# Designs tried in a protein design chat: VH-VL binders against q9ybr6. Part 12

Target 1, 148 residues: q9ybr6
Amino acid sequence: MSGSVLDEEAEKLMDYDYLLEKLYKKVPPKSGTSEYRIPEPQIIRIGSQTVIRNFREIAQALKRDPKLVARYLQKELATAASYEEESGQLILNVKVSRKVVNQFLQLFMKTYVRCPTCGSIDTKLLRQERAYMLKCEACGAEQPVKPI

## First folded at step 1 (VH-VL)

Design t08 (framework fv_patecibart)
Fold by ESMFold2-Fast, scan of step 1:
Structure t08 (fold): chain C 148 residues (1-148), chain A 122 residues (1-122), chain B 107 residues (1-107)
Amino acid sequence: as target 1 above (148 residues)
Amino acid sequence: QVTLKESGPTLVKPTQTLTLTCTFSGFSLTTSGVGVAWIRQPPGKALEWLAHIYWDDDKRYYPALKNRLTITKDTSKNQVVLTMTNMDPVDTATYYCARIYDEVTYGYFDYWGQGTLVTVSS
Amino acid sequence: EIVLTQSPDFQSVTPKEKVTITCRASQSIGSSIHWYQQKPDQYPKLLIKYASQSFSGVPSRFSGSGSGTDFTLTINSLEAEDAATYYCHQSSSLPFTFGQGTKVEIK
């Protein structure tokens, strides 16, 4: 029993992983930013929860507030998330694979970190009343992005 | 089936330049996230990463050796070439090329060549 | 640079016994540790990636665990063909580094 997975939930997770993998492969990363890597998520599952142990390290590599990255994952996965400031880990109230987590972190980077003009990750995300403004420190470009 | 094979001289004199070629099959360096790395192992010692090159021509070198190392790729020939200048007897080692895979994080070395022993002596 | 220290350096083991090899990192590397097997006069082969994920074709007797700074490779029932030197490798940051190796011999 401890190693069993409900058939319907397993099929749902596998289908979702497959669709994200196909989408990701159609949009390769820009060559100028290929050097930058983020830590691989360290995931443990506890019942229906997914725990990302090294979440603070991942957020630091993304150069964004851990709470902001947590809110992004909460909204995209349509689940509750809890960031533990003392341990630096993120608890997601959903069963997700490392692959799915990686794909959403990559989407976060493309949307809220990388400059669409020059590909640099040396950017700031500035909150305005209705929108976020992504400002590139490398090329000076600024563009509005959807609030998290 | 993925295969990699190293080729180059087995004996090099001190101060000479070493050029090693990695020829591979079963994958292409046009595939996103894929690269080729060079790793060496002195007799009886641990593995040492030297350099790698990715599908998008991103190149990385071991910092202490970067002034001596050059890595290039020829995608049409399925080859990656490593050049190491000013060879010294302490550079005597078995040199391996290996496939590295990295899409989001730095990768692991999933397939390795057989290795080629390079001896540096006068 | 991140230093990886393996323990033990050497172990002589009776067939079918359990073998545990430890790798300790000088700073936290999350789960970015990978394990390789190198038999005498052969090239290294990947066994485990990202601390606990088995590489394709690797026998189920090999498993990995750990996070942060302390990692282990376990062979749950040693077979004669497992006589080899085992290396850990970190990919958390450049330069990539390897442990010094653990040699496993069959009694």
Scores: ipSAE 0.000, ipTM 0.508, lowest interface PAE 13.4, mean pLDDT 83

Design t09 (framework fv_patecibart)
Fold by ESMFold2-Fast, scan of step 1:
Structure t09 (fold): chain C 148 residues (1-148), chain A 124 residues (1-124), chain B 107 residues (1-107)
Amino acid sequence: as target 1 above (148 residues)
Amino acid sequence: QVTLKESGPTLVKPTQTLTLTCTFSGFSLSTSGVGVAWIRQPPGKALEWLAHIYWDDDKRYYPALKNRLTITKDTSKNQVVLTMTNMDPVDTATYYCAHSTYEVYSGDYYFDYWGQGTLVTVSS
Amino acid sequence: EIVLTQSPDFQSVTPKEKVTITCRASQSIGSSIHWYQQKPDQYPKLLIKYASQSFSGVPSRFSGSGSGTDFTLTINSLEAEDAATYYCHQSSSLPLTFGQGTKVEIK
């Protein structure tokens, strides 16, 4: 009995279940509207790659370094990512939807941008030794967050 | 079996607001990955995408028309409603609602099932 | 916005002949192109998704190909029921856009 074909199908189905569960755990259904909205990702798909054309604009709206946001998406999508400084594009070595990209960008904003105390997006992310500290410029609150 | 059907006025006067309802069966807008879009087609012309609503209540609008468009859903009634303000004769078109699927790995949106369409004429 | 240009605008074709319709995108869209058939006074029906994947129940004479900027819909042997306008649609970038349509008529 060869199990290679059956192993591949089972792994494929587990990947779908895993990604869906990961999405629902990290990005719950919207129960309320956020006032601040990031720009809509402009996505081009080339073979197995996803290119976010306006990635620099998105990172600017998030007030974060594009390379930091790229590293976050790389880790969340479990893929390699390349940020092109000249064009402002992000190349992800995975075929992924605009909706999934949007959900992870919203999670990034919630975790690394928006103040949990006052809701302001006017914040700074500071690296302190082995941890990141989210500092709100509006209310002054400081919150440790998971390193990227 | 997926079915969608548009309903609303067939004649609208200039400056009035158009409200169209899409009633569907065979799927739920509470199901992850499911969305409904509104697309219009002026007589003898190409298709034009207007708005999209996702299972999680996320909304997208055609940028040039976004200040005129509102899309909402009622998942318990299996309905999606499109509202378009300040109607003009150039908005005369057949309006369609369509089921959309997003795929987690490839994630593009294609319109696999469409309503029959409703012709809306804007004239005084 | 991404502009989709179809060629030709119109074809009059003898039954059983091969029909080729091209869709060109103003920028690269990978494989995010979908093809629809619209018969006179009817709603559009999905034929091909993601450039080359046939939708369920679509006759095998319809096929799609291409990637990047140039895409083709092929009907390998035209039947009378295939008289329709065909539209390409891109889902790579917002706003979602459609081509201008190609009308196929039988001689």
Scores: ipSAE 0.000, ipTM 0.493, lowest interface PAE 17.0, mean pLDDT 82

Design t10 (framework fv_patecibart)
Fold by ESMFold2-Fast, scan of step 1:
Structure t10 (fold): chain C 148 residues (1-148), chain A 122 residues (1-122), chain B 107 residues (1-107)
Amino acid sequence: as target 1 above (148 residues)
Amino acid sequence: QVTLKESGPTLVKPTQTLTLTCTFSGFSLSTSGMGVAWIRQPPGKALEWLAHIYYDDDKRYYPALKNRLTITKDTSKNQVVLTMTNMDPVDTATYYCARSFYDILTGAFDIWGQGTLVTVSS
Amino acid sequence: EIVLTQSPDFQSVTPKEKVTITCRASQDIGSSIHWYQQKPDQYPKLLIKYASQSFSGVPSRFSGSGSGTDFTLTINSLEAEDAATYYCHQSSYLPYTFGQGTKVEIK
């Protein structure tokens, strides 16, 4: 079944390239030095689904509600997502690599966690009618960001 | 059967560049979720992770050594190459390559090469 | 970086006795702890992955437990062939880090 295997590999690469292209429109190809550290996503693939087994730990490291981070990934990947409260896992109805997941999580951190003025992660995200407000507890800066 | 084997010089002079090759069989680095890491162990000391490369050419380096390390792959040859610049006697160690595979929840290094001892001495 | 501290550093044990090795992480790493066995002049071999999952072919006397910051590797009845240095490794955060090792010798 070499022909079948090669067809699967080509399809996977095309899907991955599409997602990577979308990601690079939002972030430079070479990421700058990151001051944030989040757990490496632990990925299991089940059929057409991607399971992030340590998702709760990732959300805790980001200091954000797991459901908020899940909603962000759902929108960015244009797929359905299910967060399991008991196991702390996130199920995405799409095949994505660890690299792509990690890059979107880094983008979330840059946009919704890190203070653009002082670089602190000690921030709060407050909902307003037309925007979220990112408020830094360290330097006091306030920055509007797009709602998730 | 999955195997990995390290090759390269066993003696390097201070300030030279070390180049090590990991040759593997029984898996493809084109397989989604697949990766190969380099780990070293100075004589009588603990294991130290150096670098990792994934099927999609994503590369990760130990931060304190990042400016000295380069990891590349040649998927057609089933090889991963590590280069380390400006070698110093403190870099004397046994260097290992090992497989990791995330699709089956493997952040663990499940299969290791036999290791190659690199001595840095004038 | 995550610091993994193993205890004890060294243990000399009579055959058939129970051996317990602890690995403590400097912060919460969930269950992303892996245990390796390294015999003298040999490469490391995976024993336990994700705190408690046995790798294929590993004898049943080896088991792992723990979550968060405190992890344990247990050898429930030590055999002569188990004389080795044991390492824990975390894969939760980059850079990946290892403990300092625990050397187990037979008396």
Scores: ipSAE 0.006, ipTM 0.551, lowest interface PAE 11.5, mean pLDDT 83

Design t11 (framework fv_patecibart)
Fold by ESMFold2-Fast, scan of step 1:
Structure t11 (fold): chain C 148 residues (1-148), chain A 121 residues (1-121), chain B 107 residues (1-107)
Amino acid sequence: as target 1 above (148 residues)
Amino acid sequence: QVTLKESGPTLVKPTQTLTLTCTFSGFSLSTYGVGVAWIRQPPGKALEWLAHIDWDDDKRYYPALKNRLTITKDTSKNQVVLTMTNMDPVDTATYYCAHEGYFDWSYFDYWGQGTLVTVSS
Amino acid sequence: EIVLTQSPDFQSVTPKEKVTITCRASQSIGSSIHWYQQKPDQYPKLLIKYASQSFSGVPSRFSGSGSGTDFTLTINSLEAEDAATYYCHQSSSLPLTFGQGTKVEIK
């Protein structure tokens, strides 16, 4: 059956554009220490699997690539993960609670998003040869962080 | 209390463009995590999801109809507008707008009363 | 797109009896299923979200269960005001889809 395949490909391309546009529109405060809030994870458990339904939204709030955040969770939970671009959800092949998921997302934010010098979340994560470099756009501080 | 109401023409000729407005109260589309959807129901048939828009101006469309659909919002007026081009008799349906319960597309906790749009020559 | 198939299409039930409606998804959707009640010439009203979570103000006789591909809406003891068409809806992936509906009437 034709037509539905083309529609699926177009939707996947629109998902990518959607992610980029949404990231640019959600600009946190440029200066100062913020008590920035991340969306609460919408967790659905299916047997031995954990599904984070609003994963794309969480990654956008963190201003990081969903696939990068997925790799972080995969490594920390020692499990396989699948990011579904069409739905924006993350499937973790492990039974894990919302509390544990939230704890790792907070650790991700502390390590890979928030500037340790000024507390700003207006930062960039740059890939360099041996490490990721966290660069703060607010205060200009740069520091290496552990590769994901 | 959350309320939504649809408005627009009740009769449309084939090939014309349909424009429907959803006017709401009890919430704002500037509020973090809030979204609005359009759903239609042909007489005697199942519900069909058409489009989504949220606080962040994220727009999603039913893939087979995306080249015909446009959804926009005016947060200062508490309105969401759906435009559908090249109407066909098969598009005859009651059109609803609905409030989304939580981030991204999800369940629809509050609905408008619906407006019947008939497409006929 | 994910196809939702409801069973039965129609059921005539004596008051106070148990009603069971099933919804089957063409692929796994976790618990991203929601149930609505629609009375004649009225808009749909949310009953159950995420397979098993009751929406506020919904009578306790309504409950939902299931995961993956098979989901059930149960009315523990049917009341006259429960005569309606019931729809399941999945939010796991785009496009969002609904079942064909199950009509419940009082005997």
Scores: ipSAE 0.005, ipTM 0.505, lowest interface PAE 15.2, mean pLDDT 82

Design t12 (framework fv_patecibart)
Fold by ESMFold2-Fast, scan of step 1:
Structure t12 (fold): chain C 148 residues (1-148), chain A 121 residues (1-121), chain B 107 residues (1-107)
Amino acid sequence: as target 1 above (148 residues)
Amino acid sequence: QVTLKESGPTLVKPTQTLTLTCTFSGFSLSTSGVGVAWIRQPPGKALEWLAHIYWDDDKRYYPALKNRLTITKDTSKNQVVLTMTNMDPVDTATYYCARVLDYSSGWFDPWGQGTLVTVSS
Amino acid sequence: EIVLTQSPDFQSVTPKEKVTITCRASQSIGDYIHWYQQKPDQYPKLLIKYASQSFSGVPSRFSGSGSGTDFTLTINSLEAEDAATYYCHQYSSLPYTFGQGTKVEIK
């Protein structure tokens, strides 16, 4: 007897379609290479929640703060997310597939980790005022990137 | 079923430019993480990777040949084109295109049948 | 600039015997190595991905192992249709290089 159940189902279908569309539209141009592999997400589903058990390991492989990567996923998925510091898990308050999670993590690596000039993953993301600067430790290139 | 097929000239004269087209079906280069690679094999010799192009127009070239190679795509036609300038007899080889799955995976499946390009006289 | 060196270059093997092919990388490549089979006048076919994961439809007699710099492809019991050249391939760093190949012939 709840109209909100149908509204919730419609929202989830819209979220999934929206995610695929956003993923394709937000792909930046890239001149560098991609050779580095990130760990596969270890997904556990709990009701309507998606839990990424090895999230800290993934963030460490990306050489980025887990909270930053979590914020990126929260915004891309348009959902609430909780990073649990003790366990290293990320809890997403949405039903989402491993494939979609992996696509956003690959896009994160392409946009915020890999140097577009030389392809190196040996980079730093520096906050400057209202922008982020991606600085490559290998070739020295600096490039502004979209804020998270 | 996924298929790729190479097409282009079978004979090229020294100093000319080679243009090869890879036409594929069963997948799209609008799909995130998918790409197409070009690999060549001189007669009786090993495989040599030349270039990749990904769904988002990210391009990668064998560094020693980069100044001679251009890879482009036409997503609506399901085609990837490789051009190689200043051909030399040592560039005689069978040229393959292959699907690259996922941004991080890098394994090639399936491959096209290959097209033999001979550079002579 | 990662060089992949295969051993042996050539092996003539009696049917049903075990075949071992090695591939050594000049630098650590983790498990970013794939193995391809190329029969005469045919295009290469993927056998093993990520050092040890069998590709779909590949017979169970083929297996891969190793990590870092030293990798092995094993054919537990050679069949006549296995006569081919086998190549290792790395996707760890540009350029994405192949080994020189190991030719396996039936004795």
Scores: ipSAE 0.008, ipTM 0.552, lowest interface PAE 10.5, mean pLDDT 83

Design t13 (framework fv_patecibart)
Fold by ESMFold2-Fast, scan of step 1:
Structure t13 (fold): chain C 148 residues (1-148), chain A 122 residues (1-122), chain B 107 residues (1-107)
Amino acid sequence: as target 1 above (148 residues)
Amino acid sequence: QVTLKESGPTLVKPTQTLTLTCTFSGFSLSTSGVGVAWIRQPPGKALEWLAHIYWDDDKRYYPALKNRLTITKDTSKNQVVLTMTNMDPVDTATYYCAHRLYEDSSYGMDVWGQGTLVTVSS
Amino acid sequence: EIVLTQSPDFQSVTPKEKVTITCRASQSIGSYIHWYQQKPDQYPKLLIKYASESFSGVPSRFSGSGSGTDFTLTINSLEAEDAATYYCHQSYSLPWTFGQGTKVEIK
């Protein structure tokens, strides 16, 4: 069996696990402070590709544009991705587990959806100059967040 | 609760075709993300994956045996059938079917049947 | 195909002792390793999935660790009912493969 492509994909997957470990050590997620849950990613593996079948539903639950969430995942996973508007699926050109996908989606929610002041998910992400501004519609707080 | 049970002949002659049926309950093969795998174990040896079938009729086979194996499903009867042609004494093994949740991040086989011993001899 | 090598092949252990079983993959497989327990004349039962996640109903004395190429199954305090053959299994790449097994006996 040819192992070079599979070795590279495995190293990529290991890099993601390592990066997530580093990230959560620096900014650990808080247990018990989130009452809102997004749908579990429905993952299908096709060769070296990972398909998120219910991606549109996930983006709707996050109250964000599917293309924005897709761009976030492309950047964080350092892979090519294709969002299919007709089917609502996201195709990632990397082998990645549901656990890893879910962890990045939770991180997206924490960074770009949930208000850090009051915990509300009723927020807007506004493009201002060269930054995104997270505006809470519940408490009125505004916070700059990293551009995607 | 998920359960699976294998059935078929316990004795097969060399060159004959083996047909095994897996009958299951507690899930449907029309449910997205669900699949059934076949695994065998020769006496005193390790486990060997043979084939699996998914809800969408996608089929995968062990490459060295692919020309001998056919897997099919009948969702109305809750059955998956494995056919293996040109049986040889080295194919003597206990054959298992197992439930697999394709969309679970584990991708392991969580529930197994009891197994059926198939002996290949003249 | 990905080859999984288990160590040791056989281990005879006193009750309440700690048991460690290692599984080594011929190439990196991330965390796509699963552990099964098979008692004599019985079918295999899933213990640990995705390297470290306990399957429902599995006693807390069983734990898994590792990533990449080196994986370990630990039984923190061996009970008599744990006498069995343990198999690792990778689902990273087709064809799916199993280790050769590690037999654990009670002294």
Scores: ipSAE 0.000, ipTM 0.498, lowest interface PAE 14.3, mean pLDDT 82

Design t14 (framework fv_patecibart)
Fold by ESMFold2-Fast, scan of step 1:
Structure t14 (fold): chain C 148 residues (1-148), chain A 121 residues (1-121), chain B 107 residues (1-107)
Amino acid sequence: as target 1 above (148 residues)
Amino acid sequence: QVTLKESGPTLVKPTQTLTLTCTFSGFSLSTSGMGVAWIRQPPGKALEWLAHIYWDDDKRYYPALKNRLTITKDTSKNQVVLTMTNMDPVDTATYYCARDYWGEDYYFDYWGQGTLVTVSS
Amino acid sequence: EIVLTQSPDFQSVTPKEKVTITCRASQSIGSSIHWYQQKPDQYPKLLIKYASQSFSGVPSRFSGSGSGTDFTLTINSLEAEDAATYYCHQSSSLPYTFGQGTKVEIK
């Protein structure tokens, strides 16, 4: 019976994985795209929870507030998330694979970090009047992005 | 019990089109996240991924062969079909179909027995 | 595309000895590496998924390790039925790619 419950949770995760992949595929590869890579998530599974042990390191590599990245994952996975400031860990109240976590982090980087004009990852997110503005520190371009 | 089996011609002439059918049991392509891939292996060489199809008809092809490959499915028959045009002797290989459990898995957990396709005049 | 390089290409091993097979990726792939066993005239069978997770029914003598670019498949004590070619496979990005294979024979 435990295996049946886990299978149902895996099916739900497959839907998220598939949606992410469809969105990612719709963006054409660009010549000269940044080769920048984020640290591999270090995942521990505890019952129905997924713990990302090196979450703070990942957020630092993305140059974003860990709480913002946590909120993004919480919304995309439709689950509760708890960021532990002392340990730098993120606890997701869902069983999710390393593959799925990586895909959402890559989508986050593409949408909220990488400049669509020059491809630089040296950017900042500014919240103005319920809108997010992505400002590139390399080329100076500014672009509104969807709220997290 | 998951099983897959390839069927199709074992001998193809250069320039002809190859059509292979994968018939499976123990799972359905109506199940969210399920997919079937085609992988080939030339004699004595490494495995080469060719194409993928998922439950919702999303399709992916090896870029260098994209213009020659078509993958389709018939969910009611539990079949996936691969078509490859303009066959050449270098395409001689054992062709496998395999299940890709999409969810948290992007590995091939169950494989068909394979079918050797020889391309010669 | 991501290139996977295996070493050694071939190894002849005495029964009960430890076998180590290495797979190196041309760029970091985290733990998105999977290992397959292909016995002569047979189809490939999944052994290890995501670098270190054993697939169901696989003997405990098989184990995997590694992360980033360097991965290892270990057979702790080689049995006669382990004579096969072993392949690594990455699922980090499309197109999916395989290593060239490592053939293990019994002396």
Scores: ipSAE 0.000, ipTM 0.502, lowest interface PAE 13.4, mean pLDDT 82

Design t15 (framework fv_patecibart)
Fold by ESMFold2-Fast, scan of step 1:
Structure t15 (fold): chain C 148 residues (1-148), chain A 123 residues (1-123), chain B 107 residues (1-107)
Amino acid sequence: as target 1 above (148 residues)
Amino acid sequence: QVTLKESGPTLVKPTQTLTLTCTFSGFSLSTSGVGVAWIRQPPGKALEWLAHIYWNDDKRYYPALKNRLTITKDTSKNQVVLTMTNMDPVDTATYYCAHTYEYDSSGYVFDYWGQGTLVTVSS
Amino acid sequence: EIVLTQSPDFQSVTPKEKVTITCRASQDIGSSIHWYQQKPDQYPKLLIKYASQSFSGVPSRFSGSGSGTDFTLTINSLEAEDAATYYCHQSDSLPLTFGQGTKVEIK
């Protein structure tokens, strides 16, 4: 998908290479295309912080609670995150590019939203004891997924 | 075509509050990714960014001036208003408003500017 | 905040000669540098965005290059209408900042 990025020098963000390797270990590149898409992250940097300004819109497209998606990004990026309910923005205490953010959001969608049996995005994520259960409302399939 | 025009008082006394209005056409502040900035330029000096307002009503201010600045928008009137309190002679400058858009979600460019309005602060 | 330092402050140039203006950032800003032209008593106009992308309607004699901390605006063959002050601006990090400006005059 992004083989040229792995070959090129990452002058400013050396941790970008680390994040890309982490992503590719979890989600191999696909040859096919998905029909459903989420909004592209709108990002501005403030000092060492990255602000995703359309985060509420992204979470709505994922059909998940913004705080859940924020917690996922916080853990994957190993940084603190703060969701602002009034503005709908997410503040990450790390410098990260929009491409890296988008790749983690796509991984979130694949893992916690899309049904692995039928491909439907019409699913619910239910907390059960120590696990999350992904329930598809289209085909009825249920699958345990790793807690966030 | 995008156009912006600044309006407000041209003369302000020290300690008074300045209120400037930017009226625009050719774009909407309800469009995702769109914003409007205020930039000033003292006579013979460099450009200085003051404030930004975005389509989602997020507001950003130059840190050293944030306690003096307020930016608001009226999307239905195609207007953005900047208020600056406790004016001082060093705040004498031409004040501009400018359109911004996040083309690739990687930052902002001031691609269209208003003509500017000179504000003189004097007793 | 990111400080942008332009060089030189002033150039007096013969028509048709090449003009080079440099902008140095105090830290790595990738390609998030933009160049504006301001003619006397006029508002600034965007010339180049994201280091090297020409804005619509800008003559081909204007070009930009660089990445990281060192950026250059080049006017390949100076025309009389190019007499102006040129500013660089970074959009990598808030607060947004501008260089001090480079004034270009015709000899």
Scores: ipSAE 0.013, ipTM 0.603, lowest interface PAE 8.0, mean pLDDT 85

Design t16 (framework fv_patecibart)
Fold by ESMFold2-Fast, scan of step 1:
Structure t16 (fold): chain C 148 residues (1-148), chain A 120 residues (1-120), chain B 107 residues (1-107)
Amino acid sequence: as target 1 above (148 residues)
Amino acid sequence: QVTLKESGPTLVKPTQTLTLTCTFSGFSLSTYGMGVAWIRQPPGKALEWLAHIYWDDDKRYYPALKNRLTITKDTSKNQVVLTMTNMDPVDTATYYCARIPDYYEGFDYWGQGTLVTVSS
Amino acid sequence: EIVLTQSPDFQSVTPKEKVTITCRASQSIGSYIHWYQQKPDQYPKLLIKYASQSFSGVPSRFSGSGSGTDFTLTINSLEAEDAATYYCQQSDSWPLTFGQGTKVEIK
């Protein structure tokens, strides 16, 4: 048949407004000011793909493994992604704007990098059996966070 | 060809402030992830990390010395400066600057070191 | 802070023999350990990064292994120029810390 409920769901997932609503569910309307700035994503579009050219630099600024940050973006955008170690760029199989990418990277920083107790970005993410443990090197707080 | 070189006074009196400059070439502190650190070594003792500064001006200090240390950079001059206040004879050491090329990396290139003696 | 304990503190070794230096961390640090060589009156030089990756220009006789809390630096066949103090250093957590050093002398 022409069209299916799965096709309708796929179109909804690629809707920019739908992706923004997912972000707003997780981020309060008026968030606190970030003291630490990550590099602006350098994005090019190729057909239905979004390429983040400076992805390695962004992951370095977040102090996290590029593959971990890539997995987070894959999950949140519900798409496939490929990290190219030689070039340091990330290829996402979805059309997405720089604004949306920036918002998910800020959410990643809030959830998996910034200490919820003291606000420090100097943290480590440790893998546990059922969860990740976010350990703050500044204040010593340890917080379980959901797996990526 | 990466090089780093420390400069500053070799003799400091107790209570004075020490200022050391690291001048480097072959890389830029405008490169993402790039940093420069200061490490010291008292005569006959182990290496001790003091401070470092990253490309984005993120600064880290050894906790026990944090109130005495200031690290700054001048990216256009390829220089990093360490200031340490209230010097004491126990601070006598060879002071090194070294490159840390990315987060979680080791120190891949070091300066020759400068011996700073603290005595009256 | 993470404490790194090296063993042995000192060893005197015949040329061409195998040298093994261990570094134990007070808590798990994955593979975030690096090894340095410091010859008398010289600055330290990076030998091995991330537990097992040889730094550029380092002779093949040097190798590293380990993960978690126990790490080893091996000199497969000791040369005269290898007389030095060797240090491990962790980059897992702030503050960055070094081991106390292992001095290797030629018999």
Scores: ipSAE 0.000, ipTM 0.504, lowest interface PAE 16.0, mean pLDDT 84

